VH-VL binders against NAD kinase (nadK). Designs and how they scored, part 22

Target 1, 268 residues: NAD kinase (nadK), of Syntrophomonas wolfei subsp. wolfei (q0aze0)
Amino acid sequence: MKIILVNNRFKENTEKKAQEIAGQLSALNVEVIIDNGLDEPYAGTVDFIMVLGGDGTMLRAARRYGQRAIPVLGVNMGTVGFLSNIEINELAEYLPLILREEYSLEARMMLEVAVFQQQSLLTRVFCLNELLLRSNSPRMLSFALEISGQKLEPYRGDGLIVSTTTGSTAYSLSAGGPIADPQLDAFIVTPVASHIINKRPLVVSPEREISLHLLEEREAIIGIDGQIKMDFGAENRVLIKRAPHPLLMVNLKAKPFFTSIDRSLQRQ

## First folded at step 2 (VH-VL)

Design g1 (from r40 with heavy chain Y102W; framework fv_ragifilimab)
Fold by ESMFold2-Fast, scan of step 2:
Structure g1 (fold): chain C 268 residues (1-268), chain A 126 residues (1-126), chain B 113 residues (1-113)
Amino acid sequence: as target 1 above (268 residues)
Amino acid sequence: QVQLVQSGAEVKKPGASVKVSCKGSGYTFTSYAMYWVRQAPGQGLEWIGVISAYSGDTTYNQKFKDRATMTVDKSISTAYMELSRLRSDDTAVYYCARGVSWDSSGYYHPDAFDIWGQGTLVTVSS
Amino acid sequence: DIVMTQSPDSLAVSLGERATINCKSSQSVLYSSNNKNYLTWYQQKPGQPPKLLIYWASTRESGVPDRFSGSGSGTDFTLTISSLQAEDVAVYHCQQYYSSPWTFGQGTKLEIK
């Protein structure tokens, strides 16, 4: 068995903890690859991915490995979040189940984001939560939104979020979007500080293709899962589709999504 | 244009707590991490911790972990750092600074502190 | 913890002359897999916050004059100002971001001779 251990270099002692866990797994004849985020993603085949950290580390792991159809387990290192299944102090208890493949999988849709400059593909990335188009200055953006070839009236405001259902509790929620059951597949399109007061969040079929481009020269960025930032100008176009494969999240321990989100919102 | 503005100077007694704010403007607040660094009079810079403005995930310098609390309020693009059980040796200028990542993979660009707040002087005296 | 040590503690250089500041880390800050040195340089003028000059040991931040350059790898790093200007009078700090906690050197005070 070969496992990738993904850790977050922003967290204290995570590399030391990853090495300790790798030693434990190696003693059980498991081959371990440690990914602290600084290297290129491991290119070889692997059986399981263990993510040590909070939601941010899981988003990074999903971007790097989510399209490979490999089970991914979130192990929380102390920060309360939505994407971890077990706590680090529970890992020893659940490790035998992991090694015997005694767990269920929960499929979470991902976005495929393609950024073009004129007619050339600049980059293609995948993400679990959302794409954010945002002004990188105090000036409002003017931009065009197309959904499956249907051209909407131009948007004016600070930006737009295109989110998965998993991302509904992330930045989309802060911008006024709905809370969505992560078992559903849908795009959630949420305006950010729209100048047009009647622009509403949209819930759109995951089979649709969404495109965005600027209608005038502005300093703008596209953000991916709040982690990757790319400059976005009037020469750029972004195309958003459902990714070919969902992230396969490991479920070892039942956690109720709806009561968890309800209590989290009351505590904010 | 891109700016971090911190709250004003504070004078506190030993044993009290102080909460310093840092408001970001001219950029997408949630796309960056916020770092906290202090500088005692005539001394070097000392890192306190970092918080992701997107996820709220925190990492503390072990020296401060039992006394420091970092939070963010996304609705007003503001980060906070609270330091409790103050001692006279906590007298320092406290800075917030943002971290940058602009690589499409997110891993090859520097975690450099490219924009700094103006600093908040915290004086702890009886 | 990685300890950062700068030398000298203070330096006086004539206008138009070369200034050289050194920084040593107690442990290598070169990550072999990506071949990057996790080392930055900051400029701090009296009463002001630090300003980023150099990251990845040798990459100049946007807007920083080309008279500033960084060099070195592993444990030994140098900041060079090729032709000192009056506005360059400041304290210069090196910092590693290779491993937590992030640590800074003690600072080097640069003065006009």
Scores: ipSAE 0.005, ipTM 0.467, lowest interface PAE 10.4, mean pLDDT 85

Design g10 (from o33 with heavy chain Y106W; framework fv_oberotatug)
Fold by ESMFold2-Fast, scan of step 2:
Structure g10 (fold): chain C 268 residues (1-268), chain A 124 residues (1-124), chain B 107 residues (1-107)
Amino acid sequence: as target 1 above (268 residues)
Amino acid sequence: EVQLVESGGGLVKPGGSLRLSCAASGFTFSNAWMSWVRQAPGKGLEWVGRIKSKTDGGTTDYAAPVQGRFTISRDDSKNTLYLQMNSLKTEDTAVYYCTTVSYKGWSYGYFDYWGQGTLVTVSS
Amino acid sequence: DVQMTQSPSSLSASVGDRVTITCRASQSISRYLSWYQQRPGKAPNLLIYAASNLQSGVPSRFSGSGSGTDFTLTISTLQPEDFATYYCQQSYSIPWTFGQGTKVEIK
């Protein structure tokens, strides 16, 4: 059995805890690969991915490994989040179940994002939460949104978010998007500070293709899960589709989505 | 000041393998896109491939003659770029240059800094 | 693939001459073209990027122009250190491609 252990080296005590856990797994005849974000993603075959940290660490793991159809377990290191399933102090209790593969999986859709320079593909990336197009200056953007070949009226404003249902509680929520059941597959398209009063969030089929391009020369960026940033200009185009594979999230302990989000909203 | 130093070149037989390294200094390597460019003796420049920064997706692209045989990788903790060359052919004989790639705004894909190059000779 | 063709392949010139090198792309590449200089036994260095932008530290006697398929590099008053081989390169489409080079030789 081979496990990738994903950690955040900049979080206090996580490096020592990761080494400790790796030692425990090795003692149980489990091969461990540590991924602290500094090297290329491990390219070999693995059986399981264990993410030590908060939601940000899980987003990195999903980007790096989410398309490989490998079970991914979020282990919380002290900060409550939506993407972790167990606490670090519970790991010893659940480890036998992990090694015997006695758990269920939740499939979470991901986005495939392709950025073009005119006719040429510049990059292709995957993400779990969202793509953000935003202005990188005080000037508003003028941009075109096309959904499965249907051209919408031009947008004017600070930007746009294209989100998964998992991402509905992240940046899309802050921009006025709906809260979506993460078990549903859908794109949520949420305007950011639109200067057109009646632009509403859209919920569209995950089978649709979404494209964006600027109508005027402006300073803009594309953001992926809040972790990757790319310059975006009028000669660029972005195409967004449902990724070929969902992220397979490990469920060892009941974590009811609706009561969790309700508690978070009550703390505001 | 920006410096790129290639190493790992040498003589290798057809079908063999070789790994080139490029040690970078004088700039924030982790934010940089990097590329390899080669030049056969007495010939012109030929692009080999590129690698993006991790924040821009970390993806690689290659020219057709090397696709499937060469792999570009990076180690940001060591400020080092690599070129793994497998199944080498006599046509791969060249000086291999490590370069930075600029992609600022509208202007992208130019090689602003170059190393001194390392010679790879593939012969029987 | 986008093919880049330079003309001439070589030329002979004297110090003080105006030298023009042309580069033609097999399809439109907008402004995604750079020019490099390679002196004998040295690594190449960047002269011009985005068709017409002079790289920092490069003498003002060098200039670039053009868009689409036709581009030119001009050296207004050739100096002894300018005897070198010059290459154009497109970054519009992967794979990125270079012209075959133009050698500028002393008469």
Scores: ipSAE 0.000, ipTM 0.381, lowest interface PAE 20.4, mean pLDDT 87

Design g11 (from i28 with heavy chain Y102W; framework fv_inotuzumab)
Fold by ESMFold2-Fast, scan of step 2:
Structure g11 (fold): chain C 268 residues (1-268), chain A 122 residues (1-122), chain B 112 residues (1-112)
Amino acid sequence: as target 1 above (268 residues)
Amino acid sequence: EVQLVQSGAEVKKPGASVKVSCKASGYTFTDYYIHWVRQAPGQGLEWIGGINPSGGDTTYRRKFQGRVTMTADTSTSTVYMELSSLRSEDTAVYYCARDEPWYYGSESFDYWGQGTLVTVSS
Amino acid sequence: DVQVTQSPSSLSASVGDRVTITCRSSQSLVDSYGNTFLSWYLHKPGKAPQLLIYGISNRFSGVPDRFSGSGSGTDFTLTISSLQPEDFATYYCLQGTHQPYTFGQGTKVEIK
């Protein structure tokens, strides 16, 4: 068995803990690859991915490995989030179940984001939560939204979020978007500080293709999962569609999504 | 180990152009922005602009627009900053710095090159 | 452009002293999502700047606990709880919420 341990050396300072866990796994005849974010993603075949950290580390792991159809387990290292399944102090208890493949998998849709300058592809990335278009100045944006070739009336405001259902509890929630069952496949399109009173979040089929471009020159940025930032101008456009493969998340213990979000909103 | 290694000092005449390189190692080159910051003698730090190596998309401070060009070579993990129509006021130490993403609009310049002194004199 | 001003421009201190540096922006650094992009750097002559604090109050990896950041909106503070010999340097804040990104003018911390 071959396992990738994903940690974040710089932000979460988990290097020592990753090495301790790697030693424990090696003692059980498991081959371990440590991905601390410094190198290219491991290109070889692996059986399992263990993410040590918070939701941010899981988002990075999903970008790097989410399209490979490999089971991914989130192991929380402190701050409780939505993407972890077990706590670090529970790992020893659950490790035998991992090695015997005694767990269930939950498929979570991902976005494929392609950014163009005129007709040239600048970049293509995958993400688990959302793409954000936002103003980078006090001036509001004027931008065009197309859904499967259907041109909507121009949007005016501070921006727009295109989210997966997993991302419904991230930035989309802060902008007034709905809470979605992460077991559903859908895009959630949430306006950010729209100055038009009747602009509402849209819930659309994951088979739709969404495109965005500015109608006037403004200082704007595109953000992906809160980790990738790109400047966005009137010469740019972005295409968003469902990624070819979902992220396969490991369930070792029942995590009650609806009671967890209910408690989180009450404490907000 | 994350490292940004810059090219050596340059002496230029007014009106010339200078091209400074910044070679990255120890991380996935296309996952991080590279910014350029300068410090003129007796002055503070001044942001010039940045580049996303993944697509080549750039942003420049307005006062440098038309004089500065940033490019990235993914095969060598190297970013270049070219500044044209040099003036004596462009005499400065020029730094490249990696932008650690900190949500949208991150300005966490976590690792820096050693600096390149550019002197413009007649 | 957003203007960033630091106070004081310089100060003299002894090892063991508590040092406070402030950074004020001409407009709010809070974006539409509640994010604030303000970071602090240490710079010594002949060396590259070093990141100390990002996102107002988060210490960068390897930065000693004596460094802390606080603030909100337009007013931000870097505190060194007990100055060490290696801390005599110039400190800069950077706002990254609004383009162009702007540094404060710097605060020189000099030996008394």
Scores: ipSAE 0.006, ipTM 0.483, lowest interface PAE 10.2, mean pLDDT 85

Design g12 (from r35 with heavy chain A103W; framework fv_ragifilimab)
Fold by ESMFold2-Fast, scan of step 2:
Structure g12 (fold): chain C 268 residues (1-268), chain A 123 residues (1-123), chain B 113 residues (1-113)
Amino acid sequence: as target 1 above (268 residues)
Amino acid sequence: QVQLVQSGAEVKKPGASVKVSCKGSGYTFTSYAMYWVRQAPGQGLEWIGVISAYSGDTTYNQKFKDRATMTVDKSISTAYMELSRLRSDDTAVYYCARGLDTWMPYYYGMDVWGQGTLVTVSS
Amino acid sequence: DIVMTQSPDSLAVSLGERATINCKSSQSVLYSSNNKNYLTWYQQKPGQPPKLLIYWASTRESGVPDRFSGSGSGTDFTLTISSLQAEDVAVYHCQQYYSSPWTFGQGTKLEIK
């Protein structure tokens, strides 16, 4: 069995903890690759991915490895979040179940984001939560939204979010989007800081293709999962569709999504 | 009009705690991380830690790990840094600064800074 | 921890003349996979917060005048102001963000002669 341990090189003691866990796994005849963010993603075949950290580390792991259809387990290192399943203190208890493949998998849709400059593909990235188009200045954006060949009336505002259902509790929620059951596959299209009263979030089929481009030259960026930024100008076009593979999240421990989000919304 | 506005000056006694706020405006708060840096009178800059405004993930300078707590409130675009068990040598101007997240970073330069909050620990 | 050492501690330069500030790190801050030096320079005027001038050792921040330039790689870095102006009087700080904890140099005070 070969496992990738994903951690953040800048978090204190995570490298040391990853080395400790790697030693424990090696003692159980498991081959371990540590991905601390310094190098390119491991290119070889892998049986399991263990993510040591909070939601941010899980988003990074999903972008690097999510399209490989390999089980991914989020192990919380101290930050409570939505994407981890067990705490680091529980790892020893659950490790035998992991090695015997005695767990269930939750499929979480991902976005495929393709950015073009005129007719040329500049980059293609995957993400678990959302793509954000936003102004990088105080000026309002004017942009075109097209859904499966249907051209909507131009948008005017600070930006737009195209989110997965997993991302419904992330930035889309902050911008007024709905809370979605992560077991559903859908795109959630949420306007950012719109001054237009009737601009509502849209919930659309994940089979649809969403296209965005600026109608005026503005200082804008594309944000991916709140972690990657790309400059976006009037000569650029972005194409968003459902990624070929969902992220396969390991479920070892019951995680009551609706109760958790309900309690989170009551906190100030 | 990207701006970070910090809470006002504080005077504390040794052993007390101080909580400094930093409100962002003119940008998408959750697209950036918030860095905390202090500067004692006449001294250089000292990094305290960073928090992702998106995930809430924190990284602390080990020197402050046991006393500093960083949090964010996304609903009001505000980051907080609380320093407990204050000593006289904690007297400094405390700054918040905007930068990119430490996860797969594009760059780490702190491009927008708050005005600073003077914290005086008197004995 | 990576220790950042600036030199000189202070310097006085006449208007229109070249100012040079050095920064040395105790270990390399060059990330080999992207060939970037994780080194920034900040300008701080009295009573004001620091202002970002240069990141990745040599990339000028938007809005920073062409007279400011950064150079160097690995452990030795230089900030140059090619023709000093009155508004450039400040303390200049270098910082590494290659390895936690992020560390700053002690600062270099630049004054008009």
Scores: ipSAE 0.000, ipTM 0.438, lowest interface PAE 13.1, mean pLDDT 85

Design g2 (from r40 with heavy chain Y107F, light chain S100Y; framework fv_ragifilimab)
Fold by ESMFold2-Fast, scan of step 2:
Parts: structure tokens; C-alpha cells; sequence
Structure g2 (fold): chain C 268 residues (1-268), chain A 126 residues (1-126), chain B 113 residues (1-113)
């Protein structure tokens, strides 16, 4: 068995813990690859991915490995989050189940984001939560939104979020988007500080293609999962589709989504 | 204009807790990480920790890990740092500072602190 | 932990003359994969927060006068002010962001001679 252990090098305590866990797994005849984020993603075949950290580390792991259809387990290191399944102090208890492949999988849709300059593809990236188009100056944006080739009336405001259902509790929620059951597949399109107060979030089929471009030259950025930032100008276009493969998340214990989000909302 | 505005000065007794706030404005709050640094009178700078405004993920300096708690409230673009079980040697100016959350490859890659709060003086005396 | 050591602790330089401040790290802060030094310089005036001057060891922050320059690689770094002005009187701090915990030098106090 070969496992990728994903952690964040700049979080020293998680890197030390990753080395300890790698040693324990090696003693059980498991081959371990450490991915601390600084090198290229491991290109070889692996059986399982274990992510040590919070939601941010899980989002990075999803972008690097999510399209390979490999089981991914989120192990929380102390921060309460939505993407982890077990706590680090529970790992020893669940490790035998992992090694015997005694767990269930939950499929989470991902976005495929392609950014163009004129006719040239600049980058293609996959993400678990969302793409954000946002003004990077005090001036509001004027931009075009097309859904499956159908051009909507121009948007005016600070930006737009295109989110997965998993991302419904991330930036889309902060911008007034709906809370979505992560087991559903859908795009959630949420305006950011729209000048038109009646612009509402849209929930559309995951088979739709979503296209965005600026109608005026403005200083704007594209954000991916709150982690990757790219400059976006009037000569750029972004195309968003459902990614070919969902992220396969490991469930070792029940995580009550609805009661968890309800408590989070009550805390304001 | 991009700015970070911190809460006012605090005077605390040994054993108490203090919670300092840092409100960001003029930028997309969730696109950056918030760092906390302190400076005792006449001394150098000491890093306390960092929190991603997007994910809430934290990294603490081990010296402060058991006493410091960092949180963010995205709805009001405000970060908080609470330090408990205060000692006289915790007397310092506490700063928040903005850094990038992640680089273009999606890896957490703390950048230089380009914007700093004005500082909050915390005095611990009996 | 990476230990950052500055020298001198303080220096006095006449207006218009060159000021040089050194910073040494206990281990290399050069990341071989991107060939960047994870080293910054900050200026701090009394009663004010630090202000970013230089990042990546030698890249000047936007709006910082061109009399400020950074040099060095690996473990040995220098901040140079080519022609000291009255407004440059401050404490200067170097910092590594190569590895947690992030660490700062003890600071160098720059005064007019």
C-alpha cells in the first residue's frame, strides 16, 4: 500500500507530526510519500491520500490530486472545519480500518477553471470550493455572465462567485449565497456587492458551462479557493465547467453537516 | 485605501486574558492571511502566529501555542488575537499585519507584511 | 529555530553618507527550487509600526526610495542606504520567512552623526 501524506511545510508542528505518522505507517509496511506542498505533486500511483491539517490544506490536496479518483481522508489538527472527517488523536483508532479499506466514500464535485487571454489558454486549474471574480480597486466591475452560451444582462458590482455545493459554506455564504447540501451537484452563482440590489444567487445544473469576461478595462482578480490569485483584465475570459472527476472523500465516522452549519450560523 | 485598524490600549492584571481586534478595510479580507507580532518596550519583534482569513487555519509560534487563540469574523472583516494567563513580561505593543494566504501555485506561502495595524499597547501590571 | 543576527546594534552616519546594516541567518534562507531568498527588511520609526522596505532579499517595495537597496544570498544579507536623509532615522529589522517560527533580527538603530 502506498499513501501520500499531505501537510504544510510552513506549519512546522504539522510537518513534525507527518514525519511521526510516516514512521508509524512504514513500520506497518506502508510506503509513504510526504507532500508538504513545495514540490510538484507526486506523479506515481498511490492507494490513499491522508491530509493533515485544516480545510486549507484539504483544498490544496484536492487541487493537486482530486482528479485522480484516489480516496482522500481529512485529518484535523485542531481547527474545526467542514472538510476533515477525524481528529489527529483519533488516527490510531481508525488506522486499522484505513489499512483494511473499511470505509465509505463521498463524492464531492469539483470545478474546472480555464483562463484565456484572447485565444490562448493561460492556465487550467481544478478546485473544490469556488472561483471568485473580484474588483481589485475602488471601482466596481462591469462584466458579462454567460450560462451555456446564453448571455445574461450585464452585471455591475464588486464581482461574482461560482461555487460548488461544497463551497456553499465558504465565500459564497459570506456573499449571501444559499447553504447547499454537499451531496447535491450544482453550481451556485452568487453576486458580490451588486449595484443592482435584485440580482439573486442562481443555482444551476452542473452540466452548464459558465463564462465570464469584463466589459470595461478594470483592475480585477480571479481567486481560486481563496488560495490562488490571478490578474484578470478585459482581454481575459474564464470558462468554468464541472471537473471530469469528483473528489472522493473518506468517511470513517458520521459528520452531521446540518447541525454543524446550524451551530456555526448561531455564532454569527 | 487599504488599512488595518486595531482596538485600543489595554491594562490587565497578571493571570487575566486580553483580546485584541484588527479590522481590515479597502481590500478583500479573505484573500489574505493575518499575522500577529509583538514588541516589548525597547526590544525586537516577536512572531505570535498567523491565521488564514479564508479558511481559519492557524499556525502558532510554539512559545505562545498554549496561551494564544487567533480567530476571524469574515462578516465584519475583523481578526482577533486572545492571549491568556498574562504575565508581566507580556507587556508589549501587539501588531496585526497582512500577508498573502497562498501563492499562485496554491501552496501556503507567507509573503512579506505589506500592511500593518497601528499597534495595541497591552500593559500587564499588578 | 533560525536565529537572525544583525550588526551593528547601532550606528551613526552623517547626512548624505552611506549606511550599511548586516543580517546573518543561522541557516540558509535560499529556497533552491525557486532560487529566492526568504528575507525581508523593515523600517520602524518611534511610535510607529514597522514598514516594509525590501522583500526577497533585494526587491524594493513599491514607493520605497531608490537609495534603499538589499543584497546578499543564503546566510549573509545587507541593507544599504546610499545617501542618508533625516527621515531615515529609525530601527531596521531583518526577518526570515523561510521556516516557522518566523524570526527577526534584534534590530539596528540608525542615528545621524
Amino acid sequence: as target 1 above (268 residues)
Amino acid sequence: QVQLVQSGAEVKKPGASVKVSCKGSGYTFTSYAMYWVRQAPGQGLEWIGVISAYSGDTTYNQKFKDRATMTVDKSISTAYMELSRLRSDDTAVYYCARGVSYDSSGFYHPDAFDIWGQGTLVTVSS
Amino acid sequence: DIVMTQSPDSLAVSLGERATINCKSSQSVLYSSNNKNYLTWYQQKPGQPPKLLIYWASTRESGVPDRFSGSGSGTDFTLTISSLQAEDVAVYHCQQYYSYPWTFGQGTKLEIK
Scores: ipSAE 0.000, ipTM 0.444, lowest interface PAE 11.2, mean pLDDT 85

Design g3 (from r40 with heavy chain G56E H109E; framework fv_ragifilimab)
Fold by ESMFold2-Fast, scan of step 2:
Structure g3 (fold): chain C 268 residues (1-268), chain A 126 residues (1-126), chain B 113 residues (1-113)
Amino acid sequence: as target 1 above (268 residues)
Amino acid sequence: QVQLVQSGAEVKKPGASVKVSCKGSGYTFTSYAMYWVRQAPGQGLEWIGVISAYSEDTTYNQKFKDRATMTVDKSISTAYMELSRLRSDDTAVYYCARGVSYDSSGYYEPDAFDIWGQGTLVTVSS
Amino acid sequence: DIVMTQSPDSLAVSLGERATINCKSSQSVLYSSNNKNYLTWYQQKPGQPPKLLIYWASTRESGVPDRFSGSGSGTDFTLTISSLQAEDVAVYHCQQYYSSPWTFGQGTKLEIK
């Protein structure tokens, strides 16, 4: 068995914990590849991905490995989050189940984001939560939104979010989007500070293609999962569609989504 | 114009707690991480911790982990750092600063602190 | 923890002359896979927050005068001010962001002679 152990090198004590776990797994004849996020993703075949950290580390792991259809387990090492399944102090208890493949998998849809300059593809990125188009100056944007070939009336405002259902509790929520059941596959399209009255969040089929481009020359950025930032100008176009493969999240113990989000919304 | 504006000076007794705020403006708040750093009078800079404004994931300097709590309120683009069980040697100017770099491949990469708040003087005296 | 040590603790330099500040890390802050030194220099004037001067050991921040330069790799780093001006009177800090916890040097106070 070969496992990728994803950690954040810059998190306190995380490298030491990763080495301890790697040693424990190696003693059980498991080959371990440590990924601290700074090098290229491991290119070989693996059987399992274990992510040590919070939701941010899981989002990075999903972008790097989510399209490979490999089980991914989130192991929490700090702040409570939505993407981890077990705590680090529970790992020893659950390790035999992991090695025996005694767990269920939950599929979470991902976005495929393609950014073009004129007719040339600049980059293709996958993400778990959302794409953000946002002004990078005090001036509002004027931009075009097209859904499956249907051109909507121009948008004016600070930007737009295209989110998965998993991302419904992230940036989209802060911008006024709905909370979505992660078991549903859908895109959530949420305007950011729209100047046009009654521009509402849209919930659309994950089979639809979404296209965005600026109608005026402005300083704007594309943000991916709050971690990748790209300049976006009037010469650019972005195409968003469902990624070919969902992220396969390992479920070792019940973590009820609705009670977790309800508790989270009651805090400030 | 990118800026970070912090709350005003605080005077506290030993054993009390203090909560410092840091409001970001002129940029997309959730696209950056907020770092907290302090400086005792006449001393060097000391890192307390960092919080992602997006995921709310935190990393603390071990020296402060049991007493410091960092949070964000995305609706008002404000980060907070609360330090509890204050001692006289916690007297310092506390700064917030933004940072963190990402490349197009999605690597998380810590970066320099490019924008700093004006600082909040916290005085702890008996 | 990586310990950052600056030298000298203070220096006085005449206007128009070269100022040199050194920073040593207790272990390398060079990441071999990307060939980057995770080292930053800040300028701090009395009553003001630190201001970013140089990142990645040698890259000057936008708006910083070209008389400021950074050099070095691994464990030994230098901040150079080629022709000192009156407004350069400040405390200068080096910082590593290679490994948690992020750590700063003790600071170097630069004064006009």
Scores: ipSAE 0.022, ipTM 0.619, lowest interface PAE 7.4, mean pLDDT 87

Design g4 (from r40 with heavy chain V100I S101D; framework fv_ragifilimab)
Fold by ESMFold2-Fast, scan of step 2:
Structure g4 (fold): chain C 268 residues (1-268), chain A 126 residues (1-126), chain B 113 residues (1-113)
Amino acid sequence: as target 1 above (268 residues)
Amino acid sequence: QVQLVQSGAEVKKPGASVKVSCKGSGYTFTSYAMYWVRQAPGQGLEWIGVISAYSGDTTYNQKFKDRATMTVDKSISTAYMELSRLRSDDTAVYYCARGIDYDSSGYYHPDAFDIWGQGTLVTVSS
Amino acid sequence: DIVMTQSPDSLAVSLGERATINCKSSQSVLYSSNNKNYLTWYQQKPGQPPKLLIYWASTRESGVPDRFSGSGSGTDFTLTISSLQAEDVAVYHCQQYYSSPWTFGQGTKLEIK
């Protein structure tokens, strides 16, 4: 069995903990690859991905490996969040089930984001939560949104979020988007500080294609899961589709979404 | 134009808690992590922790882990650092600083603290 | 933890002359796969927050005068100010971001002779 341990070497104690866990797995005759974020993603075949950290580390793992249809387990290292299934102190208890493949999988849709300069593809990335288009200056953006070839009236404001249902509790929520059941497949399109009062969040079919471009030359940024940042100008266009494969998240124990989000909102 | 503005000076008694705020403006708040660093009078810089403004994911210096709590409020682009059970040797200027969100940040950004808040003086005395 | 040691603790340099500040890490901060040194330099004037000068050991931050330069690799690093000006009076700090916890040197106070 070959497992990738995804961690962040820049986080206190996580690199040391990853090495400890790698040693434990190697003693059980499991081949371990450590991905601490500094190298290219491991290109070989693997059987399982274990993510050591909070939601941010899981988002990175999903971008690097989410399209490979490999089981991914989130192991929480102390930060409260929605993407981890077990705590680090529970790992020893659940390890025999992992090695025997005695768990269920939850499929979480991902976005495929393609950024073009004129007709040339500049980059293609995948993400679990959202794409953010935002002004990088005090000036409002003027931009065009197309949904499956349907051209909407122009947007004016600070930007727009295109989110998965998993991302509905992330930045989309802060911008006024709905809370969505992560078991649903849908795009959530949420305006950021729109200058037009009637621009509402949209919930659209995951089979639709979403296209964005600027109508005026402005300084703008495309953000991916809050972790990747790209300059975006009037010569650029972004195309957003449902990714070919969902992220396969390992479920070892029930983690009730609705009671968790309800408690989180009551604490505000 | 890009700036971090911190809350004002605080005077606290030993055993109390202090909560310092740091408001970002002129940039996309969720694209960067917020780092907290303190400096006691006449001393060097000491890292307290970092929080992703996007995910809320935190990493603490072990020295502060049982007393420090970092949070963010994305709706007002503000990060907070609370330090509890204050001692006289916690007297320091506390800074927030904008930095990369770990290894997945950084299209054209350095692996460094490029923007700093003005600092918040916290005095702990009886 | 990686320990950062600066030398000297303080130095006085005449206007227009060269100032040299050293920083040593207890282990290498060079990641060989990407050939980057995870080392930064900051300038701190009295009553002000630190200001980023140099990142990746030798890359000057935008807006920083070209008289400031960084050099070194692995464990031994140097900040050089080629022609000292009055406004350069400050404490200079090195920092590693190779491994958590982030650690800083104790600072070097630069003053006019």
Scores: ipSAE 0.006, ipTM 0.471, lowest interface PAE 10.0, mean pLDDT 85

